VH-VL binders against q9ybr6. Designs and how they scored, part 35

Target 1, 148 residues: q9ybr6
Amino acid sequence: MSGSVLDEEAEKLMDYDYLLEKLYKKVPPKSGTSEYRIPEPQIIRIGSQTVIRNFREIAQALKRDPKLVARYLQKELATAASYEEESGQLILNVKVSRKVVNQFLQLFMKTYVRCPTCGSIDTKLLRQERAYMLKCEACGAEQPVKPI
Below, E stands for the ipSAE of ESMFold2; O stands for the ipSAE of OpenDDE; V2 stands for 0.75 times the mean of E and O plus 0.25 times the DockQ between their complexes.

## First folded at step 11 (VH-VL; framework fv_acasunlimab)

Design i06 (at its last look DockQ between E and O 0.35; V2 from the best seeds 0.69)
Fold by ESMFold2, look of step 11:
Structure i06 (fold): chain C 148 residues (1-148), chain A 120 residues (1-120), chain B 108 residues (1-108)
Amino acid sequence: as target 1 above (148 residues)
Amino acid sequence: EVQLLEPGGGLVQPGGSLRLSCEASGFTFSSYAMSWVRQAPGKGLEWVSGITGSGGYEFYADSVKDRFTISRDSSKNTLFLQMSSLRAEDTAVYYCAKDWDVAFIYFDYWGQGTLVTVSS
Amino acid sequence: SYVLTQPPSVSVAPGQTARITCQGNNIGSKDVHWYQQKPGQAPVLVVYDNSDRPSGLPERFSGSNSGNTATLTISRVEAGDEADYYCQVWDSSSDHYVFGGGTKLTVL
């Protein structure tokens, strides 16, 4: 067997064990509101990479295509990102903390999902010729948003 | 050695404009969010504006919104604050501050500050 | 918007323990950071993430955060600890950093 493959596997296992131990010791405060919220990212930092294991669930909660959310994170973190359709995981070619991932996902929700007029997340992101439009299905408001 | 150097302060009349700059060295500039924080004479610290590492998000305190613009130039490792419609209450020492991460977590390094005086 | 409240001043004798409070609604759910500023100088980070110390700072500086109060604790206070101290959070609802008003620590 190859020593190169075993070394890489061992590094991934060590980072994974460390992240699990850290995560078990910290619990987010629970929310008492009725607001729709995104799932907490289940992340593993392996070598120079970060893996978000539940990325499909996160994208579903954001009501957006996982590839779109992945492109957004690639832009904001200035790194390559690869979405694995079969596993639903996202691989980021950077070491990044859960706090940073959460902050950008909340900004994605505010920018591309939540209606700024009524606060509803019942919205669609539409491509109109050269622009992107956020249309609220609850209140009918419509506005341009910056491209990804 | 992380350094933040902020020349460019001065005396400006009310309604005038001024551009502050902060030259960064000793770290990968685009990997960290940056902010401007000001302190009026004898007063406490007030966060003014922040920008993510990529430049994708810019945020402003309500007191400066629509008058100030934050920007960054990664090719020059420089943070900017374009100030317009200046008022007497904008008189302060302006610090640039480096965030610990590409988003807004906490400041691990500060510049020495530059004084902006707005008076007739 | 989100507000952090600190006492304007705290006085303590050398060798004693100083406690500087930072009050905010449900601040215990946030990560609180503390900065020291000596006269004529830029602020310096002394505690981050509620209770963690930057590399090289003495163990005498510590922090806690629960409920509506975060506290910076300085054990065995020395004259060199005289400074203004500010608490800070990132408020995700407004997308603003927020500072407390500052506390002047006087070593008697």
Scores: ipSAE 0.718, ipTM 0.887, lowest interface PAE 1.3, mean pLDDT 88
Fold by OpenDDE, look of step 11:
Structure i06 (fold): chain C 148 residues (1-148), chain A 120 residues (1-120), chain B 108 residues (1-108)
Amino acid sequence: as target 1 above (148 residues)
Amino acid sequence: EVQLLEPGGGLVQPGGSLRLSCEASGFTFSSYAMSWVRQAPGKGLEWVSGITGSGGYEFYADSVKDRFTISRDSSKNTLFLQMSSLRAEDTAVYYCAKDWDVAFIYFDYWGQGTLVTVSS
Amino acid sequence: SYVLTQPPSVSVAPGQTARITCQGNNIGSKDVHWYQQKPGQAPVLVVYDNSDRPSGLPERFSGSNSGNTATLTISRVEAGDEADYYCQVWDSSSDHYVFGGGTKLTVL
């Protein structure tokens, strides 16, 4: 019995709705306020420079290479930065407030660490030729992100 | 002295487009975030869009998302707001506002504003 | 979305103290900024970072922030203080600037 074109469309719509419902059920609700917090930056100012004393700890909390996070801050602050591996400090060649540093670190978290699909921080940043890919280990989602 | 000049306002029909500009002087333009704030006639202040000093981040109010585009030209010390799909509710004085820092802290200087009227 | 609530109007006699409140959830953990706007003019910053005052502004202007309420205090109010006042915060959760609805201060 060749179901009428209307029946096929209805079945397709039902299937689509069913698939959508399944997809939405699989997507954990974007818990708005990620409870995950990075440490507050400990900043000291020396002349025209700003030193983030606990930068290593911050990078660890972000689950990213300190050098990568440093490059990010260099770009956003339009300044030179030097990561000291021995001390774990970052030296910025600009006077910048804790608030500003913290804001960019939060943005870094949102852009390069947090999965936009499921909100997980268990992600990897994969370098591609012209872009970065954020891959979520929790849900498997992949998102292109701007290169650092 | 810090100066912010917004020359680009005017009358536009619904569904139309308009590009606002803000010419900045008296400070290092690229070192500061910039924002657009609008005020409908007889209403309060509404933040529209903001861009960091480097231009690395752009943010938009939900009311204008996907319709407005903020940008900046450091060589010209100029902030832009490209508005598309304009609606009557977009009618407002649009202010260019300078942030205190390279990111979003508070506005220490405002332009005089430019009137955008969306009407048939 | 984060919301800031202000009373629509406050009236005060000359020489008295005006208090304009700005309510928001856990606003005490945020930095609150205040702007003054006179008719036909652009807003002007009057208080930043809860209680700091821009250079050149009279000491009559002060701010405080705790709990769920930030307050702009204007002591020894003058006729020239009649204006609209707006509180503002940066909401890091949504990456938005948020303004209060504004308060019209009338000097009686």
Scores: ipSAE 0.894, ipTM 0.950, lowest interface PAE 0.5, mean pLDDT 93
ESMFold2 (binder alone), look of step 11: mean pLDDT 93; pTM 0.954

Design i07 (at its last look DockQ between E and O 0.35; V2 from the best seeds 0.72)
Fold by ESMFold2, look of step 11:
Structure i07 (fold): chain C 148 residues (1-148), chain A 120 residues (1-120), chain B 108 residues (1-108)
Amino acid sequence: as target 1 above (148 residues)
Amino acid sequence: EVQLLEPGGGLVQPGGSLRLSCEASGFTFSSYAMSWVRQAPGKGLEWVSGITGSGGYEFYADSVKDRFTISRDSSKNTLFLQMSSLRAEDTAVYYCAKDWDIAFIYFDYWGQGTLVTVSS
Amino acid sequence: SYVLTQPPSVSVAPGQTARITCQGNNIGSKDVHWYQQKPGQAPVLVVYDNSDRPSGLPERFSGSNSGNTATLTISRVEAGDEADYYCQVWDQSSDHYVFGGGTKLTVL
């Protein structure tokens, strides 16, 4: 018997794939498991300065221009910041711990990258005169965000 | 010498408002995050709200969210807590606490606290 | 929100060791801080960053943190150590500080 056995196998494969797809659609990821990981800052402390050696990699993970992320850290750490394009390093004129830098980078992700409506990181910032607009490319939502 | 002084507690009716202040001295105020922590009579410590050194982020415990507003004025070295829609369960000693860093790590200094009583 | 659980009380004889626990899900991945509060006084930091002592604190105060339990240890307990003790973390997922419920240490 040819047709009935192969049709049964195909129906079982369809049933399995259908059920699997349905389960993934119905069960969202648990809280914390979908958090985008930011590379650990590689910090060197030189006198009163902090150097983040892998800052370009960090900005790439945040999906933003390194100069923008540098301006954010300059504001939140109340210090001057200088991004060196050739080396990809950031120099902060303050002594700051890795823990503090990580806290603000996670807040940057939550504030300026992640869509508050759908949680997607597929977003862009649109500059306006005194404000930024966060536009989600996945769901189309647009939200104002505080200026940097 | 670090000092945190919390004048401005008092008696308030349910549904009323009160603004707490905390005057800081002995450190560079804008370099440190600040928090309010409360303690109801005979109860434990409850974190209420915190603000980063730059003032860029303000966070609130769920119990006070949308009713309380934290703020800071670096020109006056003063931390504020604007309290509104007050309830009996908001009755507590309110402490001003200085963080060790510009973000949230731990509290290295506390004020002496000020009593807020919410009662008719 | 993240929860820290402490026993409500611990009783110890003078000269012996008190251990005050602070339980939380995966607390070993967090930095735990401990505060002492005596009646009518503001809290005072006694351990930070799991195991570090503030300047001027006796070596008798120590801390550890592993798995789901952080522990404040006070060796050679004195009557002056009677107080309430609170553990604390910063929980990044909620952006909240969290305190444990507090433990009253009694020295008999």
Scores: ipSAE 0.781, ipTM 0.910, lowest interface PAE 1.0, mean pLDDT 88
Fold by OpenDDE, look of step 11:
Structure i07 (fold): chain C 148 residues (1-148), chain A 120 residues (1-120), chain B 108 residues (1-108)
Amino acid sequence: as target 1 above (148 residues)
Amino acid sequence: EVQLLEPGGGLVQPGGSLRLSCEASGFTFSSYAMSWVRQAPGKGLEWVSGITGSGGYEFYADSVKDRFTISRDSSKNTLFLQMSSLRAEDTAVYYCAKDWDIAFIYFDYWGQGTLVTVSS
Amino acid sequence: SYVLTQPPSVSVAPGQTARITCQGNNIGSKDVHWYQQKPGQAPVLVVYDNSDRPSGLPERFSGSNSGNTATLTISRVEAGDEADYYCQVWDQSSDHYVFGGGTKLTVL
């Protein structure tokens, strides 16, 4: 008994796996999420302070000056930050979780490193009087970004 | 004790505008991200918009992008949602929700919600 | 966009164990949070970070997350546990909070 196409569709609607597949097929992966990953922050807490031990490495992965990234985190976390040149560590004057730090670092990458046009991480951040300009070396696109 | 109060709901015509507010108390307001979550009648929860503690980042659901604006006033411990170009599908109870941290982790406190009805 | 799928309803007898699932692509790599919502009330956090429980919540509430499925488990279910339950994640790729569709738990 060849169940009507409608019956097959109704049965498939009852299959959660099928629904999931349909939902995932309908949502095109946002083009441009390059799988470029920065190192996970290694955090230690000392009293009321949070230390990112591998901050220099993170900044290098972001292809930005550690001091710039530090200023960014200081602003977003609304706290004082001090970068130690010798150790390559960042000291934050606040208790903050690895998750939060990582979230802001990812946002930094999206905002100040990744080209919104082609997704390249080969970009330069140019300081202008009231803004920054993100210039892509791969596609030549220029995007204004909020000042840090 | 953490308290979140959402005044500003009401009836509005399609295409109209409405501004919601959420008055926060019982915690350091600027140290926590805040979000709006809505629930249409008889439906599930839908995240609408979020703003970091410092106000440096604002995010919006695709359904409200370019129509809604989230903002915060730290001096008043108040979260805002400016809604414009309102549609019937925007009808919902709107909750303000406090995040666990300065960024987006999870909601540890919710307001009681305010009803927004978009109808001709 | 990231999608979370929940069964629309789960029924359980008093004293038994209820399991509410939340399915998502590689959800096991995410932190899943759960909320309880009773009729006419705001949602309340019941599980966070996959398996942690807020202070004041009964030990009957627990969570797990692996693979493509997160699960909220409520042991020794009581009539007062009847509610809608929502799973939630932060999707870093889209910078969105994502909720599941919700599950109505009925205590028979």
Scores: ipSAE 0.903, ipTM 0.952, lowest interface PAE 0.5, mean pLDDT 93
ESMFold2 (binder alone), look of step 11: mean pLDDT 93; pTM 0.951

## First folded at step 12 (VH-VL; framework fv_acasunlimab)

Design j01 (at its last fold request DockQ between E and O 0.50; V2 from the best seeds 0.75)
Fold by OpenDDE, fold request of step 13:
Structure j01 (fold): chain C 148 residues (1-148), chain A 120 residues (1-120), chain B 108 residues (1-108)
Amino acid sequence: as target 1 above (148 residues)
Amino acid sequence: EVQLLEPGGGLVQPGGSLRLSCEASGFTFSYYAMSWVRQAPGKGLEWVSGITGSGGYEFYADSVKDRFTISRDSSKNTLFLQMSSLRAEDTAVYYCAKDWDIAFIYFDYWGQGTLVTVSS
Amino acid sequence: SYVLTQPPSVSVAPGQTARITCGGNNIGSKDVHWYQQKPGQAPVLVVYDNSDRPSGLPERFSGSNSGNTATLTISRVEAGDEADYYCQVWDESSDHYVFGGGTKLTVL
């Protein structure tokens, strides 16, 4: 009689491990290392200003309105920013390094573009009155994010 | 001259709370990210938490996540670390560190540290 | 989590060159920073961005970073260089600062 209980527990453990493995296979690896890379910012310094020359391309890679990304950088860099629609450049009223800009762009991607559930970059940012909602088109997940 | 003063350390019981402060001077406080780094007795440096210059982003080590809260008051040039649910393993000298820039680059200045002891 | 590995101790005679290594996966693609900590004192930045030196530090301190290893080099070591040395990186994946375990440099 003792052998049957051990066998049942072993079967239950195998089922649990199997279920866990199936669950882990279904959970897309939180690929913290999204293979998705945004272009490196091309920066020119002019006096006390920093110009990101390829800002339009960066915004496109982020799949967001350049004006939104500009507002974000303005906030995070505690400076005024001006997006030039004709040239596709962003002018920042501060001296800032490429490294700093890049860090904030990466954070933007993580916060306002990448789905925290499935890791997809196919997402939409919906503006609400006092917040934004990040909606994933791949998995349907919705997450509130801080307003920009 | 850059100065970072860290009052607020002390003895706390397990499960207790403590708020550390770091008073900054000699630089424009809001333009630099700030961090807390701790060092247990006889151990190495451990990054605890960081906050960007604007305060837009806060990051925490896994060991303190959901227990500690980093904040800053630009009007007072002060960095804070609210610690809750303190554990014996939280016993350490806590350093305030100034980042080189508004984001997380490297620490160019450190405070002298304040000792936090968690013991029954 | 990203991990930095340092030897626990390095010993060197006065006047000789000390090399402290910091190992990490593809660390050569990161910016490595080094801090010196003397007993009872706060850490002090000694090398940043792999090889740059803060003003006021002697030229004896230098850094390099390639592949999987960053190295702090202290030439013509003096008794006053005896300290703990820590390497550091910002890990973009986890958004964390990561320190090495520290290396105690002993001047014999």
Scores: ipSAE 0.918, ipTM 0.962, lowest interface PAE 0.5, mean pLDDT 93
Fold by ESMFold2, look of step 12:
Structure j01 (fold): chain C 148 residues (1-148), chain A 120 residues (1-120), chain B 108 residues (1-108)
Amino acid sequence: as target 1 above (148 residues)
Amino acid sequence: EVQLLEPGGGLVQPGGSLRLSCEASGFTFSYYAMSWVRQAPGKGLEWVSGITGSGGYEFYADSVKDRFTISRDSSKNTLFLQMSSLRAEDTAVYYCAKDWDIAFIYFDYWGQGTLVTVSS
Amino acid sequence: SYVLTQPPSVSVAPGQTARITCGGNNIGSKDVHWYQQKPGQAPVLVVYDNSDRPSGLPERFSGSNSGNTATLTISRVEAGDEADYYCQVWDESSDHYVFGGGTKLTVL
């Protein structure tokens, strides 16, 4: 098999990834009090794996480190996950639908981002020893959160 | 063949406790989300509680929140419902239901149900 | 909390078409699932994801979902279709499954 065929498919994937990233730049990261909009996960399958191609954009909308969100999905989907820093993609070693991924991302928003007191997403997740604290910058509320 | 077996219903007084179990076979239990659904005599279906495949999230209907606890033991392929502070309104057939996936999508298999009666 | 509304009963003659509705605000944006329950039995899935049917389910069972109404359609109704039918969604805002109140299908 020609290496040019494989290079051509890789270049098509990079072009597709570039176009997707350009498109999802138009969707602003959620920063308001009650509105939460995260980018729709762009899911593709490669063998028995699920790839989230716009994972960096999703993590940015959640206002959290991609590695933290990846660890969360690894736990909730009971599978190994690896985050590719250069491409911003997440690889999951399980076959799952966009609907399943989106459900856990919405739960991540509710659990680790959105203030339960005032509804603002203007929050920080702080590590204090073996505890996680969610601190709201809008209303000042703080609460412990289950570790990831 | 997917099977869900719920042996443990019974009679209990108001304010009492009862633990339901559901033994699963014929599928990879640890992957799938699971739920309890109840049906009072002559009434419709009411979702009671659900748990994700990993066990990371547990959700409860408002009518049972803080009185019921869902749990799972993947080493025994068993789903549990610990019911406390029981009321007459909790009288129902309780079904164990298997979800299609690790999260909450729809139920593809149901147990035969077990009757719980709460009366003085 | 999200509410699903079903008519309490529907009557239809054998061989005709039954339509059972499930009303909900913007239900067309959700995935609706339908269950059949015969007396003394556990529910059985008959339609999922609005319009898909489980393997082995007769093509007489079909579903649609748009706007504020999802519909289960049973064509060429038989006496054996007489049962209660429930619609269901997962409600993302409450993190609850929600069932409709159920519709008793009577075949006269």
Scores: ipSAE 0.800, ipTM 0.915, lowest interface PAE 0.9, mean pLDDT 89
ESMFold2 (binder alone), look of step 12: mean pLDDT 93; pTM 0.950
OpenDDE, look of step 12: ipSAE 0.897; ipTM 0.952
ESMFold2, fold request of step 13: ipSAE 0.760, 0.712, 0.755; ipTM 0.903, 0.885, 0.903
ESMFold2 (binder alone), fold request of step 13: mean pLDDT 94, 94, 94; pTM 0.957, 0.956, 0.957
OpenDDE, fold request of step 13: ipSAE 0.914, 0.917; ipTM 0.962, 0.962

Design j02 (at its last look DockQ between E and O 0.42; V2 from the best seeds 0.73)
Fold by ESMFold2, look of step 15:
Structure j02 (fold): chain C 148 residues (1-148), chain A 120 residues (1-120), chain B 108 residues (1-108)
Amino acid sequence: as target 1 above (148 residues)
Amino acid sequence: EVQLLEPGGGLVQPGGSLRLSCEASGFTFSYYAMSWVRQAPGKGLEWVSGITGSGGYEFYADSVKDRFTISRDSSKNTLFLQMSSLRAEDTAVYYCAKDWDIAFIYFDYWGQGTLVTVSS
Amino acid sequence: SYVLTQPPSVSVAPGQTARITCEGNNIGSKDVHWYQQKPGQAPVLVVYDNSDRPSGLPERFSGSNSGNTATLTISRVEAGDEADYYCQVWDESSDHYVFGGGTKLTVL
């Protein structure tokens, strides 16, 4: 029903993480402020591989398809990556630290999620031919982003 | 043993251009992030630019953004800095620096530096 | 525009302990790295990740980081420790490395 759409938006306004997003949008951080909260990667190193146990939760916090985020990490870490849908885990064929994974995930947020015009993370990533377009649902800005 | 060799820099007029090279050996060059760091005479260290191991990200200090371009050629194990629209304040010793990992963590090795002088 | 502030100089007698500070807003949430630079030489890493020593560095080099202050501590200083010391962080908000202004350690 029509009222359910308004109730859903009211629920989003009560969401603690949603309120944090609005604060970052209105007051851009100065040097030394905390970044947006992406769940800390739970890393297990098995032989020459790195497993991110909570990858699904990380992709959800980034508001993107896990397979897309996996492809991004495959490119940036120069390694093969496979996402296991049943477990929500990502397997990387390289031995990397949590710090490295975190840095690229923060860069993913800035590159493919955060609106460069208004700072909102309320955005969609649209595939157009050989490129992606980032569309902000808050301010309406739309611009190309580099391919994954 | 890790080595980073920056061949001689140069004397350049204001508004001119110069490309710096850094030849790497003793490690898997294509994996590690790399940076340029400069030091003006009598001054401290200033980070100039960095590039991830994959080359997927390039970052620049505000003082050089839109004037300098960092790049790498993994087939030649070489890091480059293309400098343009040079100013007197760009006069410095330029170091290439190897990062610990594919991303920006800290520098574990430095070259010996090359002097760039911008004067009329 | 994250800023790291260091004292311009610190003087210490041989055998004493030198403490070189690096001030930054909430620097305790960051990983701080320290470099030593002797005259005419390239910098050399002496502490990374706040408190870890590179292989081959003496145990008398140590570091700490809490609140708004990171500190490089050099115990039993020697004449050979006379150098400039720089703190460094990677600032994720700007995607920049940032260095402190440097501290000249003088061994009296």
Scores: ipSAE 0.781, ipTM 0.907, lowest interface PAE 1.0, mean pLDDT 88
Fold by OpenDDE, look of step 12:
Structure j02 (fold): chain C 148 residues (1-148), chain A 120 residues (1-120), chain B 108 residues (1-108)
Amino acid sequence: as target 1 above (148 residues)
Amino acid sequence: EVQLLEPGGGLVQPGGSLRLSCEASGFTFSYYAMSWVRQAPGKGLEWVSGITGSGGYEFYADSVKDRFTISRDSSKNTLFLQMSSLRAEDTAVYYCAKDWDIAFIYFDYWGQGTLVTVSS
Amino acid sequence: SYVLTQPPSVSVAPGQTARITCEGNNIGSKDVHWYQQKPGQAPVLVVYDNSDRPSGLPERFSGSNSGNTATLTISRVEAGDEADYYCQVWDESSDHYVFGGGTKLTVL
């Protein structure tokens, strides 16, 4: 009983499609650009100063040196910033709202952490003489960014 | 008292260029973000561009991206909008708007606006 | 792009309460601001951060924001309240200010 060569090929094609569907299902759904969320800043106002209490944790979430993030905020807020290594707090010599701090932290993430090509946060910031280079460890993309 | 003065509007031909200025007074200019908002005749408000207080970030509406450039001179307390490749649809009253803070929150003060007409 | 939707017009009799809505996806999680614009004039801030009122504005102006709708409420409406009203947010995803289409309030 010569099962038609056509039936064997159809079974192989169905198996291939099933394997492809399984492979596509094992491809983790392109993690919807789960908006990588950094912790919200915990702010205390003392006199004319603003203290970010959880600044170390924020910097860790950004995968950057707290001192670098502090320099960034200092520049963008046009104020002096002091990072306390023992407490992990950042002291800003200005009254600033949580909203404003959050906005600049988000901008930091977009500019100095997130890969513009693939959206990965697995990136490194390389200091060059006159610029910084953002290098993605996921896709290998490199882009120049403004110096901090 | 906060004042925003917007000279520089006028008639321009399509494809032409125009530079708007906004002179600010009554507040520390460098401590506040500034924006341009425009309003076409009989239409609603449209945000055009914004710049942070330090000038570190500039943002543009998609409709004007790569054609307009926002800038500021802190020594002169002046905001600028360089417009190029102007189109008929760019015809509008252009308002200078002061932000509440150094970043983009909301507009607490507006200029009186300047009319830009793009017509052949 | 983030979109804010307002009714094009609202009409109220003097002394009545006007409600102007601003709809947006999950707008309740955002800070909504409102501006009044009279004919031939620049916009003026009337409500900020959902419900706060600038100094000098009448208590008749109030705001609320929840779910997908922000609302500007003007109680005891006066003829002088006739104007265009715009809601506005900052969209962090696109780094844009977004305005609603505006609502013309007519005092009948």
Scores: ipSAE 0.902, ipTM 0.952, lowest interface PAE 0.5, mean pLDDT 93
ESMFold2, look of step 12: ipSAE 0.744; ipTM 0.898
ESMFold2 (binder alone), look of step 12: mean pLDDT 93; pTM 0.950
ESMFold2 (binder alone), look of step 15: mean pLDDT 93; pTM 0.950
OpenDDE, look of step 15: ipSAE 0.893; ipTM 0.950

